# VHH binders against q6mzz7r34to333, part 12

Target 1, 300 residues: q6mzz7r34to333
Amino acid sequence: TFKDETFPAADSSIGQKLLQEKRLSNVIWKRPQDLPGGPPHFILDDISRFDIQQGGAADCWFLAALGSLTQNPQYRQKILMVQSFSHQYAGIFRFRFWQCGQWVEVVIDDRLPVQGDKCLFVRPRHQNQEFWPCLLEKAYAKLLGSYSDLHYGFLEDALVDLTGGVITNIHLHSSPVDLVKAVKTATKAGSLITCATPSGPTDTAQAMENGLVSLHAYTVTGAEQIQYRRGWEEIISLWNPWGWGEAEWRGRWSDGSQEWEETCDPRKSQLHKKREDGEFWMSCQDFQQKFIAMFICSEI

## First folded at step 1 (VHH)

Design e5 (framework vhh_8emy_2)
Fold by ESMFold2-Fast, scan of step 1:
Structure e5 (fold): chain B 300 residues (1-300), chain A 125 residues (1-125)
Amino acid sequence: as target 1 above (300 residues)
Amino acid sequence: QVQLQESGGGLVQPGSSLRLSCAASGFTFSDYAMHWVRQAPGKGPEWVSSISGSGSSTNYATSVKGRFSISRDNPSKTLYLQMNSLRPEDSAVYYCARESTYGLLYRGTSYFDYRGQGTQVTVSS
């Protein structure tokens, strides 16, 4: 089984910033085969943003971009390649990133930092035992220097590193913007779309009373015009890489809201998916007020 | 529209000095704390320095403390970073960034609501 001496299973790969800030001790490194939950899978069935569960690093800027990427086969194929834990397994995994004008390959071993029986950083979602997000995060940590180098960052940087594309930054508080048109146009073009909330009472990401997280990055998954009462309302769909229910929007068009009960739109059953955690709808009006920026990453 | 525009970067020898500038527009500059953040090729962003809206409080990363000085001119809406005794490890794209919440002192690397296009600093013999 392969051991990467250039990014070893050691504290140096985590970095002093995270070790000290999170007061990490008893960190051990394990291959997925040695973790509880059954046999590991690189990808189980299909790649999905719902495979991603953020852990102890403040790398939502990367994970929101990654969540957007799972919707685009072009970028997904370039980055993840064809790999598994069963066929020709040697403890080695490879990923591609855009760096300094070119695609570069990053090689890692599949040892992951754990404390107890849980991964310290990105984790497999409940019952899936899928490790592609965990391993890709490790590869990106190696590319940037350490897991500490993932701790806080810019959405624009993650989007470019994953695509080699060009960023359009939309300031949500400057002036009215046709969000449904912008999102639909970008989605049709195969662009990645992310957004960000402003800081809250502290300098860290925190869940607020309305269910949004402050100083946090989200994936934009869609936007639609929906029939409501005798008129129309514009709504936008977002995904939170945290992936747990308490950190989800509680306002208009949220899961279980009156708006979903009262709408007679024929697309209601297609738009309102009850089983997908971390994803929610909100009005474009609330989105524009509560978020600060939306980033669209496009190829030429 | 919020706009931040950096300038002043270049290629210099180790031990040299550079002064970076950031011109801000589209918001009340004096109401926001401002930051300098740098990113070296193949690395994540590193917080360098911060200054409060009034200019009365400043902070520096340990790697630059004693060598770099942050300042601002609120009437001209300009942020500055004076870099002295430059080292090869200071080579990076330097970004001017606006803190999303006024009055908070930034500590470490974090997300900002706006940054400029960056200015390249290369320290090479």
Scores: ipSAE 0.000, ipTM 0.175, lowest interface PAE 14.4, mean pLDDT 79

Design e6 (framework vhh_3k1k_2)
Fold by ESMFold2-Fast, scan of step 1:
Structure e6 (fold): chain B 300 residues (1-300), chain A 124 residues (1-124)
Amino acid sequence: as target 1 above (300 residues)
Amino acid sequence: QVQLVESGGALVQPGGSLRLSCAASGRTFSTYAMRWYRQAPGKEREWVAGITWSGGSTSYEDSVKGRFTISRDDARNTVYLQMNSLKPEDTAVYYCAAESRYPLGYSTHEYDYWGQGTQVTVSS
């Protein structure tokens, strides 16, 4: 079974910043097949943003970009390739990233740092043992130097590293933008869309009373004009890489809100999913007030 | 601290080209993301283009995509906006802004420095 000596199962791969900040010592490393929960899968069913759950690193900037990428098949195949824990398994996995004008291949072994029986960083969802996000995070950590080098970063860097594309930055407080048009146009073109919240009361990412996380990256998953009462409202759909059961918007158009019960829009059943999966809708008006920037990553 | 001075604004014919410059003073210019904004009379200031502190990524407002190009020369402490295929609708005062943005997940002080602007007029 392959052991990567260039990115070993050792403290050097985690990096001193995270070891000290998280007060980690004697970190255990395990291959997915040695973790509880049944046999591991690289990809189970379809690739989805819902496969991603952020762990102990502040790498929401990377995971929000990755969540957007799951909706674009061309980048998925380029980056993830065809790999399995069952077919020709040798403990080795390969991923591609865009660096300095070219695609570069990063090879890793599948040893992951764990806390008890759960991954220390990106984790598979509680219901399945799907490891493509965990292994891709490890590969990106190796590319940048260590898991500590993923700790705090820029959305623009992750988007470019995953696609080789170009970024359009929309300043939500300053830019006059038709959000529904912008999101639909970008989605039709196969672009990746992410956004960010401003600083909150502390200097770290923090869940707020309204359900949003401050200083945090989100994936934009859609935008629509919806029929409501007197006429029409514009709404936008976002996904939080903290994942299943974590903080979600609690205001207008949230999962349990009165707006969803009162709307007579025939598309309601297609748009409204009442789940604690990190995905939620909010009005474009609230989005522009509560978020600071939206980034669209497009092919040239 | 950083101070910004825009230059290059002029009267130009529709379809023409113009290059704006924003000169920065200060040792830390290369650590700032740089942006161009514009404001026409009676309208709010709108974002036009941005370039990250590393220069590895550029971004544009949809109305200027394909026509405008932002670039930076850190050795000269200058950011540029190359404007091609100018239209009457591009008439505005153009502002340069230096923005300190820190990695998501950890906040530091964030602020914008603004220049005084340079007037671009597209008219026959």
Scores: ipSAE 0.041, ipTM 0.462, lowest interface PAE 4.7, mean pLDDT 82

Design e7 (framework vhh_podentamig1)
Fold by ESMFold2-Fast, scan of step 1:
Structure e7 (fold): chain B 300 residues (1-300), chain A 123 residues (1-123)
Amino acid sequence: as target 1 above (300 residues)
Amino acid sequence: EVQLVESGGGLVQPGRSLTLSCAASGSIFSSYAYGWYRQAPGKQRELVAAISRGSTLYADSVKGRFTISRDNAKNSIYLQMNSLRPEDTALYYCATGSPYKTLYGGYSEFDYWGQGTQVTVSS
């Protein structure tokens, strides 16, 4: 089974900053086959943002971009390639990233840092043994130097590294923007869409009473006009890479809100999902007030 | 922890060029972004240009005239200023920090700032 000596199963691959900040010692490294929960899968069914669960690194900037990527087959095929744990498995995985004007291949072994039987960083969601997000995170850590180099980052860096595209920044507090049109146009073009919240009372990401996380990155998953009270309202759908029900918007158009009960829109059953999966709707008006920027990454 | 030292400022005539340098030392991550800000007398500080690992951003007032670049081997960034105008006169600051904070919209709060270098463009 392959062992990558250039990014070893050692503290050097984690980096001193995360080792110190998270007070990690005697970190164990295991291949997916040695983890409980059944046989590992690289991709189970198809890829989805719901395969992603953020761990101990503050790499929401990367995971929000990755969540958007799961909706775009072209970028997925370029980055993940055709790989599995069953066919021609040798403990080696390959991924492509865009760097300095070209696609660069990153090779890793599938040893992952664990604490007990859980991955320290990105991990399979409970009861699933799907490892493409965990392994891609490891490859990105190797590209940048270590897992510590993933700890805090810019959305535009992740978007460019995953696509080779160009960024359009929409300043949500600067001027009026037709968000539904912008999101629908970008989605139709196969662009990746992400957004960010401003800082809160501290310089760290914190869940707030309204359910949003401050200083945090989200994936934009859709936008629609919806019938409401004999008129129309514009709403936008977002996904939090934490995948955590406590960190979902609790205001207007949230999963349990009055707006969903009162609307007579015939698309209600298609748009409204009552699940604690990190995905939620909110009004475009609230979005513009609570978020600071939306980034659209398009092909050149 | 992290220190930034700007250099290259000075007095130049309109239409000329000037290159500012910023040297970073201390505990620096490869993911760190850098920015150049400027503040003219009686005005608020504004973002001029920013650079991450893979992308650049420019203020409309300098787009096409200024170029930001990064030398990772030297932990340095540069601002190449061409076709300078009197309105470019300002104290120029280098900044860096965790890119987890949003770079765009003027609300980016870089963690570390230099002391600034004066650029004066006069007839």
Scores: ipSAE 0.013, ipTM 0.398, lowest interface PAE 7.6, mean pLDDT 82

Design e8 (framework vhh_ozoralizumab_d1)
Fold by ESMFold2-Fast, scan of step 1:
Structure e8 (fold): chain B 300 residues (1-300), chain A 125 residues (1-125)
Amino acid sequence: as target 1 above (300 residues)
Amino acid sequence: EVQLVESGGGLVQPGGSLRLSCAASGFTFSTYWMYWVRQAPGKGLEWVSEISGSGRTTKYPDSVKGRFTISRDNAKNTLYLQMNSLRPEDTAVYYCAKDTGYSPLRYFGSSYDYRGQGTLVTVSS
């Protein structure tokens, strides 16, 4: 089985910063096949943002961009390639990133840092044992130097590194924008869309009373006009890379809110999903007040 | 309304030290990341340092790491850059800049919401 000596299963691959900040010692590394929960899968059923669950690194900037990328088949195929834990498995995986004007291939072994029986950083959701997000995070850590180099970063860098595209930065508090039109136009063009919340009382990401996370990156997954009472309201769909069961928006148009009960829109059943999956709807008015920036990454 | 006023530049000998200040007004200083960027003669803008709103997080490029220290006094709405072991290649106009972005999300020089008029630092004898 392949062992990557250039990014070894060692503390050097985690980096001093995370080792000290998270007080990590004697970190254990395991291949997915040695983890409990059944046989590992690189991709199970299909690629989805719901495969991603953020772990101990503050790499929401990367995971939000990755969540958006999962909706674009061309970038998924280019980056993830055709790989498996069963077909000619040798413990080696490859991913492509855009770097310095060209696509570069990053090779890794599949040893992952673990705490007990679960991955220390990005981890599979539920018991599906699906590892493409965990392995892609490791490859990106190798590209940048270590997992510590994923700890805080530029959302724009992640978007460019995954696409080679160009960024439009929309300042939500100063830019008049038709959000539904902007999101629908960008989505139709295959662009990646992400957004960010402003800081809270500290310099760290933390869950707030309204269910949003401060100082955090999210994926924009859609926007729609919806019938509400005798008029129309504009709503936007967001995904939190923290995953499921954690912080989720509690305001208007959230899962289980009164707005979903009262609306007679024919598309209600398609738009409203009562699942704790990190995805939620909110009004565009609330979005524009609670978020600070939206980034659209378009192909050049 | 937003104003950034840099000061402290001047002529200094190689190996010397200099402290730059930036007086900020017109916005809630403590909630924004602040930056120092510089432009050497005939070159583009170069990021020099950044600091989070609370001052807990600072970042530097390798070219100045260990020599320069960024700090802030939120009670006085003032940003500082302590420059030690100055080299001729540190000669540049130094700008104070603010962004609408927040820690841990960071922006580049061209994405700054506002920057000041600059203060000239010349390292020569």
Scores: ipSAE 0.012, ipTM 0.224, lowest interface PAE 8.7, mean pLDDT 81

Design e9 (framework vhh_h_nbbcii10_fgla)
Fold by ESMFold2-Fast, scan of step 1:
Structure e9 (fold): chain B 300 residues (1-300), chain A 128 residues (1-128)
Amino acid sequence: as target 1 above (300 residues)
Amino acid sequence: QVQLVESGGGLVQPGGSLRLSCAASGRTFSYSSTYALGWFRQAPGQGLEAVAAISWSGGSTYYADSVKGRFTISRDNSKNTLYLQMNSLRAEDTAVYYCAAGHTYELRYSGPKDYDYWGQGTLVTVSS
């Protein structure tokens, strides 16, 4: 079974910054087949943002970009390739990233840092034994130097590293923008869409009373015009890489809101899926007030 | 696998005190890791609600408004034990109390889905 000597199963691969900040100790490294919960899968059924659960690193910037990427078959295929824990398994996995004008291949072994029976960083969500997000995070950590180099990053960097595309930055407080049109146009073109909240009371991500997280990156998953009362409202759908239902927007158009009870839109049942998965709707007006930027990553 | 076991529940009169403990057992689990720990409760006929939480280092704590000034959360990482000291108990505090462990970035708004491991619960009854 392959052992990557250039990114070993050791504290050096985690990095001193993250070891110190998170007071990490008793870190052991295990291959997925040695973890509880049954046989591992690289991809189970198909990839989805709902396969991603953020762990101990502040790499939401990377995970929000990954969440968007799961909606794009072209980028998925290029980055993840065809790999398996069963067919021709040798403990080695490969991923492609865009670096300085070219696609580069990053090779890793499948040893992952754990404490107890859980991965320290990105982990299979709800004990689903699906490891593509965990392994891709490890490959990106190797590319940048260590898991510590994922800790506090920029959405622009992740989007470019995953696509080789160009970023359009929409400053939400400065620009009149037709958000529904922009999101629908970008989605139709196969672009990745992410957004960010401004800083809160500290210099770290914090859940606020309204359910949004400060200094945090989100995936934009859709936008729609919905019938409400005797007119129309514009709403936008977002996904939080934390993957938690209670860390979701609590205002207008949230999962339990009065707006969903009152709307007569015939698409209500299609749009309003109450899920405890970190995905939620909010009005475009609230989005424009509460978020600072939206990034659209398009193919050159 | 990790198992969390609560203890210290029981019957107490209004105005009384109880101390709940949560002990971790299982292979490779350590409270010296990065787990945030919390207490949740469920009163009869009600949903699960957050009571208190403490960060991995013990440097940050959260308390629900209904228990601030009455309850104190603490942890002893060397003993793999979480505590909840409950003072000035009220009839409204009657519930099954659960301890939970998980990686959470903000204690104040941590919900049940933010926690990976859960205890089986211990009943606290406050009645005269």
Scores: ipSAE 0.000, ipTM 0.113, lowest interface PAE 17.4, mean pLDDT 80

Design f1 (framework vhh_ozoralizumab_d1)
Fold by ESMFold2-Fast, scan of step 1:
Structure f1 (fold): chain B 300 residues (1-300), chain A 124 residues (1-124)
Amino acid sequence: as target 1 above (300 residues)
Amino acid sequence: EVQLVESGGGLVQPGGSLRLSCAASGFTFSSYAMYWVRQAPGKGLEWVSEISGSGGSTKYPDSVKGRFTISRDNAKNTLYLQMNSLRPEDTAVYYCARTYEYTSGGKTYSYDYRGQGTLVTVSS
């Protein structure tokens, strides 16, 4: 079984900033096959943003970009490649990132930092023992230097590192923008779309009373016009890399809102299909007030 | 009514030091991350440094890392940039800028207000 001496199962791979900030000590490293919960899988069923659950690092900037990427088959194939725990397994995994004008391959072993039988950073969702997000996070940590180098970062950097594309930054409070048109146009072009909330009471991400997280990055998963009352309303769909059962928008067009009960739009069951999975809808009006920026990453 | 007023620029010899200040008013200063950005003669804007609202987190590009230090005094609504080991290529107009605080940095100049700037000239 392969051991990567260039990114060892040691505190140096976590980095001093994160060790001190999170007060981490005696960190144990384990391969997925040594974790409880059954046999490990690289990809179980299919690739999805719902495979991702953020852990102890403040790397929402990376995970929101990754969540958007899961909807693009070409980038998924380029980055994740074809790998398995079930055949040709040697404890080695490989991922591709865009760096300095080139796609570069990052090789890692599959030892992951753990605490109490759970991964310290990105975790498999629903205890399904699916490890592609955990291993990709480790590869990105190696590329940047350590897990500490993932702790607070630039959304634009993650988008470029995953695609090699160019960023359009839309400041939501300064200029009028047709959000539904912008999102639909970007989606048709195969672009990745992410957004961010402004700061709250602290310099860290904090769940607010309205269910949004302050100082946090989200994936934009769609936008639509929906029939409401005697007219049409514009809504936007977002995904939180914190995962399900955590903070979710509680306002208009949220999963349990009266708006979904009152609408007669024939697409209602299609649009309001996913619940309690970190994905939610909100009005474009509320989005422009509560979020600060939207980033669109397009092909060069 | 948001105001950012820079000061502290001037002429300095290579290897010298300068401390820039930015006085902020018209908003809750501690709720916003702040940037220093610069524009050299005939060139575009370049991000120089970022500091979180509390002052606990700072970021620098490699071109100034180890030489420049960003800090803030939230009680005085003032942002600082300590510049050491100055080089001729640091010659620029330096701007104080207010940004929306999240995981973003200065690569695309994500700010909504910027001051008038203060000129720093590094030459013999």
Scores: ipSAE 0.012, ipTM 0.300, lowest interface PAE 8.9, mean pLDDT 81

Design f2 (framework vhh_3k1k_2)
Fold by ESMFold2-Fast, scan of step 1:
Structure f2 (fold): chain B 300 residues (1-300), chain A 122 residues (1-122)
Amino acid sequence: as target 1 above (300 residues)
Amino acid sequence: QVQLVESGGALVQPGGSLRLSCAASGFTFSSYSMRWYRQAPGKEREWVAGISSSGGSTSYEDSVKGRFTISRDDARNTVYLQMNSLKPEDTAVYYCATYTVEYPGKYTYDYWGQGTQVTVSS
């Protein structure tokens, strides 16, 4: 089975800064087939944001970027290529990234850093044993130098490296913007859309009373106009890589809210899927007040 | 332009109380979290207390829990720090702060006031 000598299963691949700041010690490296939960899959069915879960040491901005990436099926062939744990498996995986004006291929072995039986950084979501997000993360960490270089890297750089596109920064508190039009136009064009909340009471990301997380990155998954009372409202759909619990929006248009009970929009059953998976709706008015920025990454 | 102006610092005896105020301008105050920091002579600046944009969440450094209370008045664009049971160890210049973040792991712009001196001495 392949062992990548240029990015070994060792602390050097994680990076000293991240090891010390997260107080990581005795990190073990395992191939997916050695983890519990049955046989591993590279991609099961197709890519989905629901394949992705944040591990204890992973940063939210990278997971928000991956979540956005899953909404563009053309990336399955271009970035992820055709690979599996069964067909011609040799412990080696390849990914493409945009670097200095061209697509470059990064080769890795499939040894992943773990603690106990769980991946330390990006995790397969809900134990589906689907590893494309974990392996893509490892490949990008290798390209940058280490998991530490990825962790302390920048969302804008990652979005460009994954797409070859250009970033538009929208400052939600300084400019009026037609959010539904902007999101629908960007989605139709195959652009990646992410957003961020401002800082909270401390220097770290924290779940707030309204269910949003401060100093946190989210994926924008959609936007719609919806019939409400004798008029209409604009709503926006977001995905939180934390996935559940106190970290889910509790305001207007949240799962189980009065707005969903009262609306007579014929699309209500299509739009309102009550799940505890980190995806939720909120009004565009609340979005503009509670978030600070939205980023649209478009192909040239 | 963003401006933060602290006031309320004074000389007080141990066990006394003070309320610090921070008047904010140049940004949509209700959309940002606000924080108080302090810096004693010869020490690094340390975080003291914070309040979320909604006011629904507050947090405090362990040494001030139960003695200090942070609050905000969005109608007046002001954040407050009520300090009770003051100790000589609380002597410091107190700063209010906010910051704009484009997103985690990118550029962060910290906005600080000029500070207000609190001295606790008998």
Scores: ipSAE 0.013, ipTM 0.437, lowest interface PAE 7.8, mean pLDDT 79

Design f3 (framework vhh_podentamig1)
Fold by ESMFold2-Fast, scan of step 1:
Structure f3 (fold): chain B 300 residues (1-300), chain A 120 residues (1-120)
Amino acid sequence: as target 1 above (300 residues)
Amino acid sequence: EVQLVESGGGLVQPGRSLTLSCAASGSIFSSYAYGWYRQAPGKQRELVAAITSGGSLYADSVKGRFTISRDNAKNSIYLQMNSLRPEDTALYYCAAYRVTYSGETYYDYWGQGTQVTVSS
C-alpha cells in the first residue's frame, strides 16, 4: 500500500500552528479501511455538499467553496477524477488544483489523522463513510504545505484554486443588489457562489444567538421569489460547512419558522426541507444586512 | 481600497467626553466593516470597538463608556467616548476590512491615527 514520503503520516504534515493551538500529541494516522462504519467509499451516489463536515481546522473558506463546487458537475471529473477504494486500489489518490495559470496534480496516500476512530479534520457525514472530502482536504493541505496552512484563509483563494476562474465581489452593504437575479444568473452560468459574515462579539468565529456564525464562510445554494401574504418575498438558501443544526439561522424563513406554514406558494414542498444539515433559507433583506460579501467565481 | 482619516483627538480631563471621527474615501463605504483600535505608549495595538452588519462589538475595558456609530450619508465612522480615564490615553486608529473568514478579523486599511490624552 502506497506511502507518500513527501507528505508523511507525521506531525510535519499537520504543522506546528495546529499542533500547538489544538494541543495535539502522538497523533494516529489510519487509512479509511481501518476505520469503523463499514467499507469506505471514495464517492457514494455522486458528490454532494452533505458529504462534507468540517473538523478541527478553521478551513471553512475552503469548504464553502467546495460545497458550491458539488453543485457544478463540470468540476467533478477534472478535480476528483475516477478513483475508488475497490477498483485498482493501491492506497494512492490524486486531485487537480489550479496553480500559477495551470492545472496541477497533487498525489497523496490515504492515511488520515484521527482521534479515536474519528477523523481529526474533515470527516464523513454521519452514516455515509464517504472519503472524497477528507482526501481532497489532505491534498489541498499538501499543496499549501500542511493542514496548518488551511487554518484561516480567503474565499477568493479557494475559489480560484478549485476553478481557475475569475471572482466578482458583491459588497452586500452597498446600494440594493438584485440578489435573486444575481444568484440565478450565476447558477445558470455554472459559477460557484459563496458568502461571508463579518466579526461578531469577539474576533473569532462564534455561533450567534440568531444561529449564524460570525467570521465564517458559507455556500450560497439558491435564491427564489416566494409568494407570501399579498405579495412576493425574496429568499436565499445557504449552507454552513459545520453541518450541525445549532449553527442554522433562526430568523424569518428558517426551517421551523411561521413563514413556511403561512405561505401558499405551490413550490413550498420543493423549497422547504426540514433538516439539521447546516442548510437554511433566510430573507434576502436579512442576508444583505447580516452578511458582508458574496463572491461569484465564473469561468473565463 | 479605502482611505481613512481620523480627527477629534485632543487633551481632555478625566471624566470628560470626546468624539472621534473617521472619514472614509476611495471605495464603497457601506460595503466594509469598520473598527477603532488604540495603541498606548509601550503597548500593543488593541481593538476598542467595531461596527458590523450584526451590530457593535466593544472591548471589556470600554463597554458602557464608548459607543461606535456610522453615518453612510457622510461616509464616516464615529467613536463617542464618555467617562474618559487616564488609561484611555493612546493613539486611536480607524480601520476597515472587506472580508472575514474562519477566524481572526483582518483589517486591511488603516488611518494615520489621532492622539487622545486624558490628563489634568
Scores: ipSAE 0.005, ipTM 0.192, lowest interface PAE 10.4, mean pLDDT 80

Design f4 (framework vhh_8emy_2)
Fold by ESMFold2-Fast, scan of step 1:
Structure f4 (fold): chain B 300 residues (1-300), chain A 123 residues (1-123)
Amino acid sequence: as target 1 above (300 residues)
Amino acid sequence: QVQLQESGGGLVQPGSSLRLSCAASGFTFSDYAMHWVRQAPGKGPEWVSSISGSGGSTNYATSVKGRFSISRDNPSKTLYLQMNSLRPEDSAVYYCARVEYTYGDTRYTFDYRGQGTQVTVSS
């Protein structure tokens, strides 16, 4: 079983910032095969943003970009490659990132930092023992230096590192924008779309009364015009990398809102999908007021 | 050129009320969230309150929640902070600020701030 000596199972790979901030000591490292919950899977039932659950690092900027990427088959195959815990398993995993004008391969072993039997950072959702997000986070940590180097960053950097594309920054408070048109055009072109909330009452990401998280990155998963009462309303769908059921929007067009009961749109059952928790709809008006920026990453 | 000018500070007794104003120019005021930040002698800057561009969303620091109220008048390009039940620990220079956030960073950076207005709460 492979041991990566260039990114060892040691405190140096976590970094002093996270060790001190999270007051971590005597961190244990385990391979997925040694974790409870059954045999590990690299990818189980295909890749999805719902495989991602953010852990102890403030790397929402990376995870939101990754969530958008899961909708693009081209980037999934290029970055994740074909890998398994069974076929040709040797404790080695490889990922590709865009760096300095070219694709760079990052090799890691599959030892992950744990607290008891739970991963410290990105962890499998629904305890399905699916580890591609955990391992990809480790590879990105190695690329940038340590897990502490993921603890804060820019959405633009993550989007470029995952695609090699170009970023359009839309300042939601600076100029009016046709959000439905912008999102639909970008989605049709295969672009990745993410957004960010402004700071709140503290220097950290914090769940707010309306269910949004302050100083946080989200994936934009769609936008639509929907029939409502005697007219049309514009809505946008978002995904929070914090995990299943964590901090969800509670305003208009949220999962339990009156708007979904009152709409007569024939697409209602297709748009209102609660089966993939962590994703929610909100009005474009509320989005433009409560978020500060939207980033679109396109290929040149 | 972005300019922010605070006013309304002064010396008041504990339990008093005071309203601060901030006049903005050089940008489309209604398109930006605005903030109040204070700095007491010998301390670093402390974020106090924020308001969205439309005025529809407001947030407050735990230390002032329930006592302070932020508002704005977009036609006049003015930001307000209504301060009630003032305490000696509220004594500080209060700054009006516009922020460009570093996304994914847990630190705040204010890209534009005014000259400040002094609030002193003392008997």
Scores: ipSAE 0.000, ipTM 0.161, lowest interface PAE 11.6, mean pLDDT 80

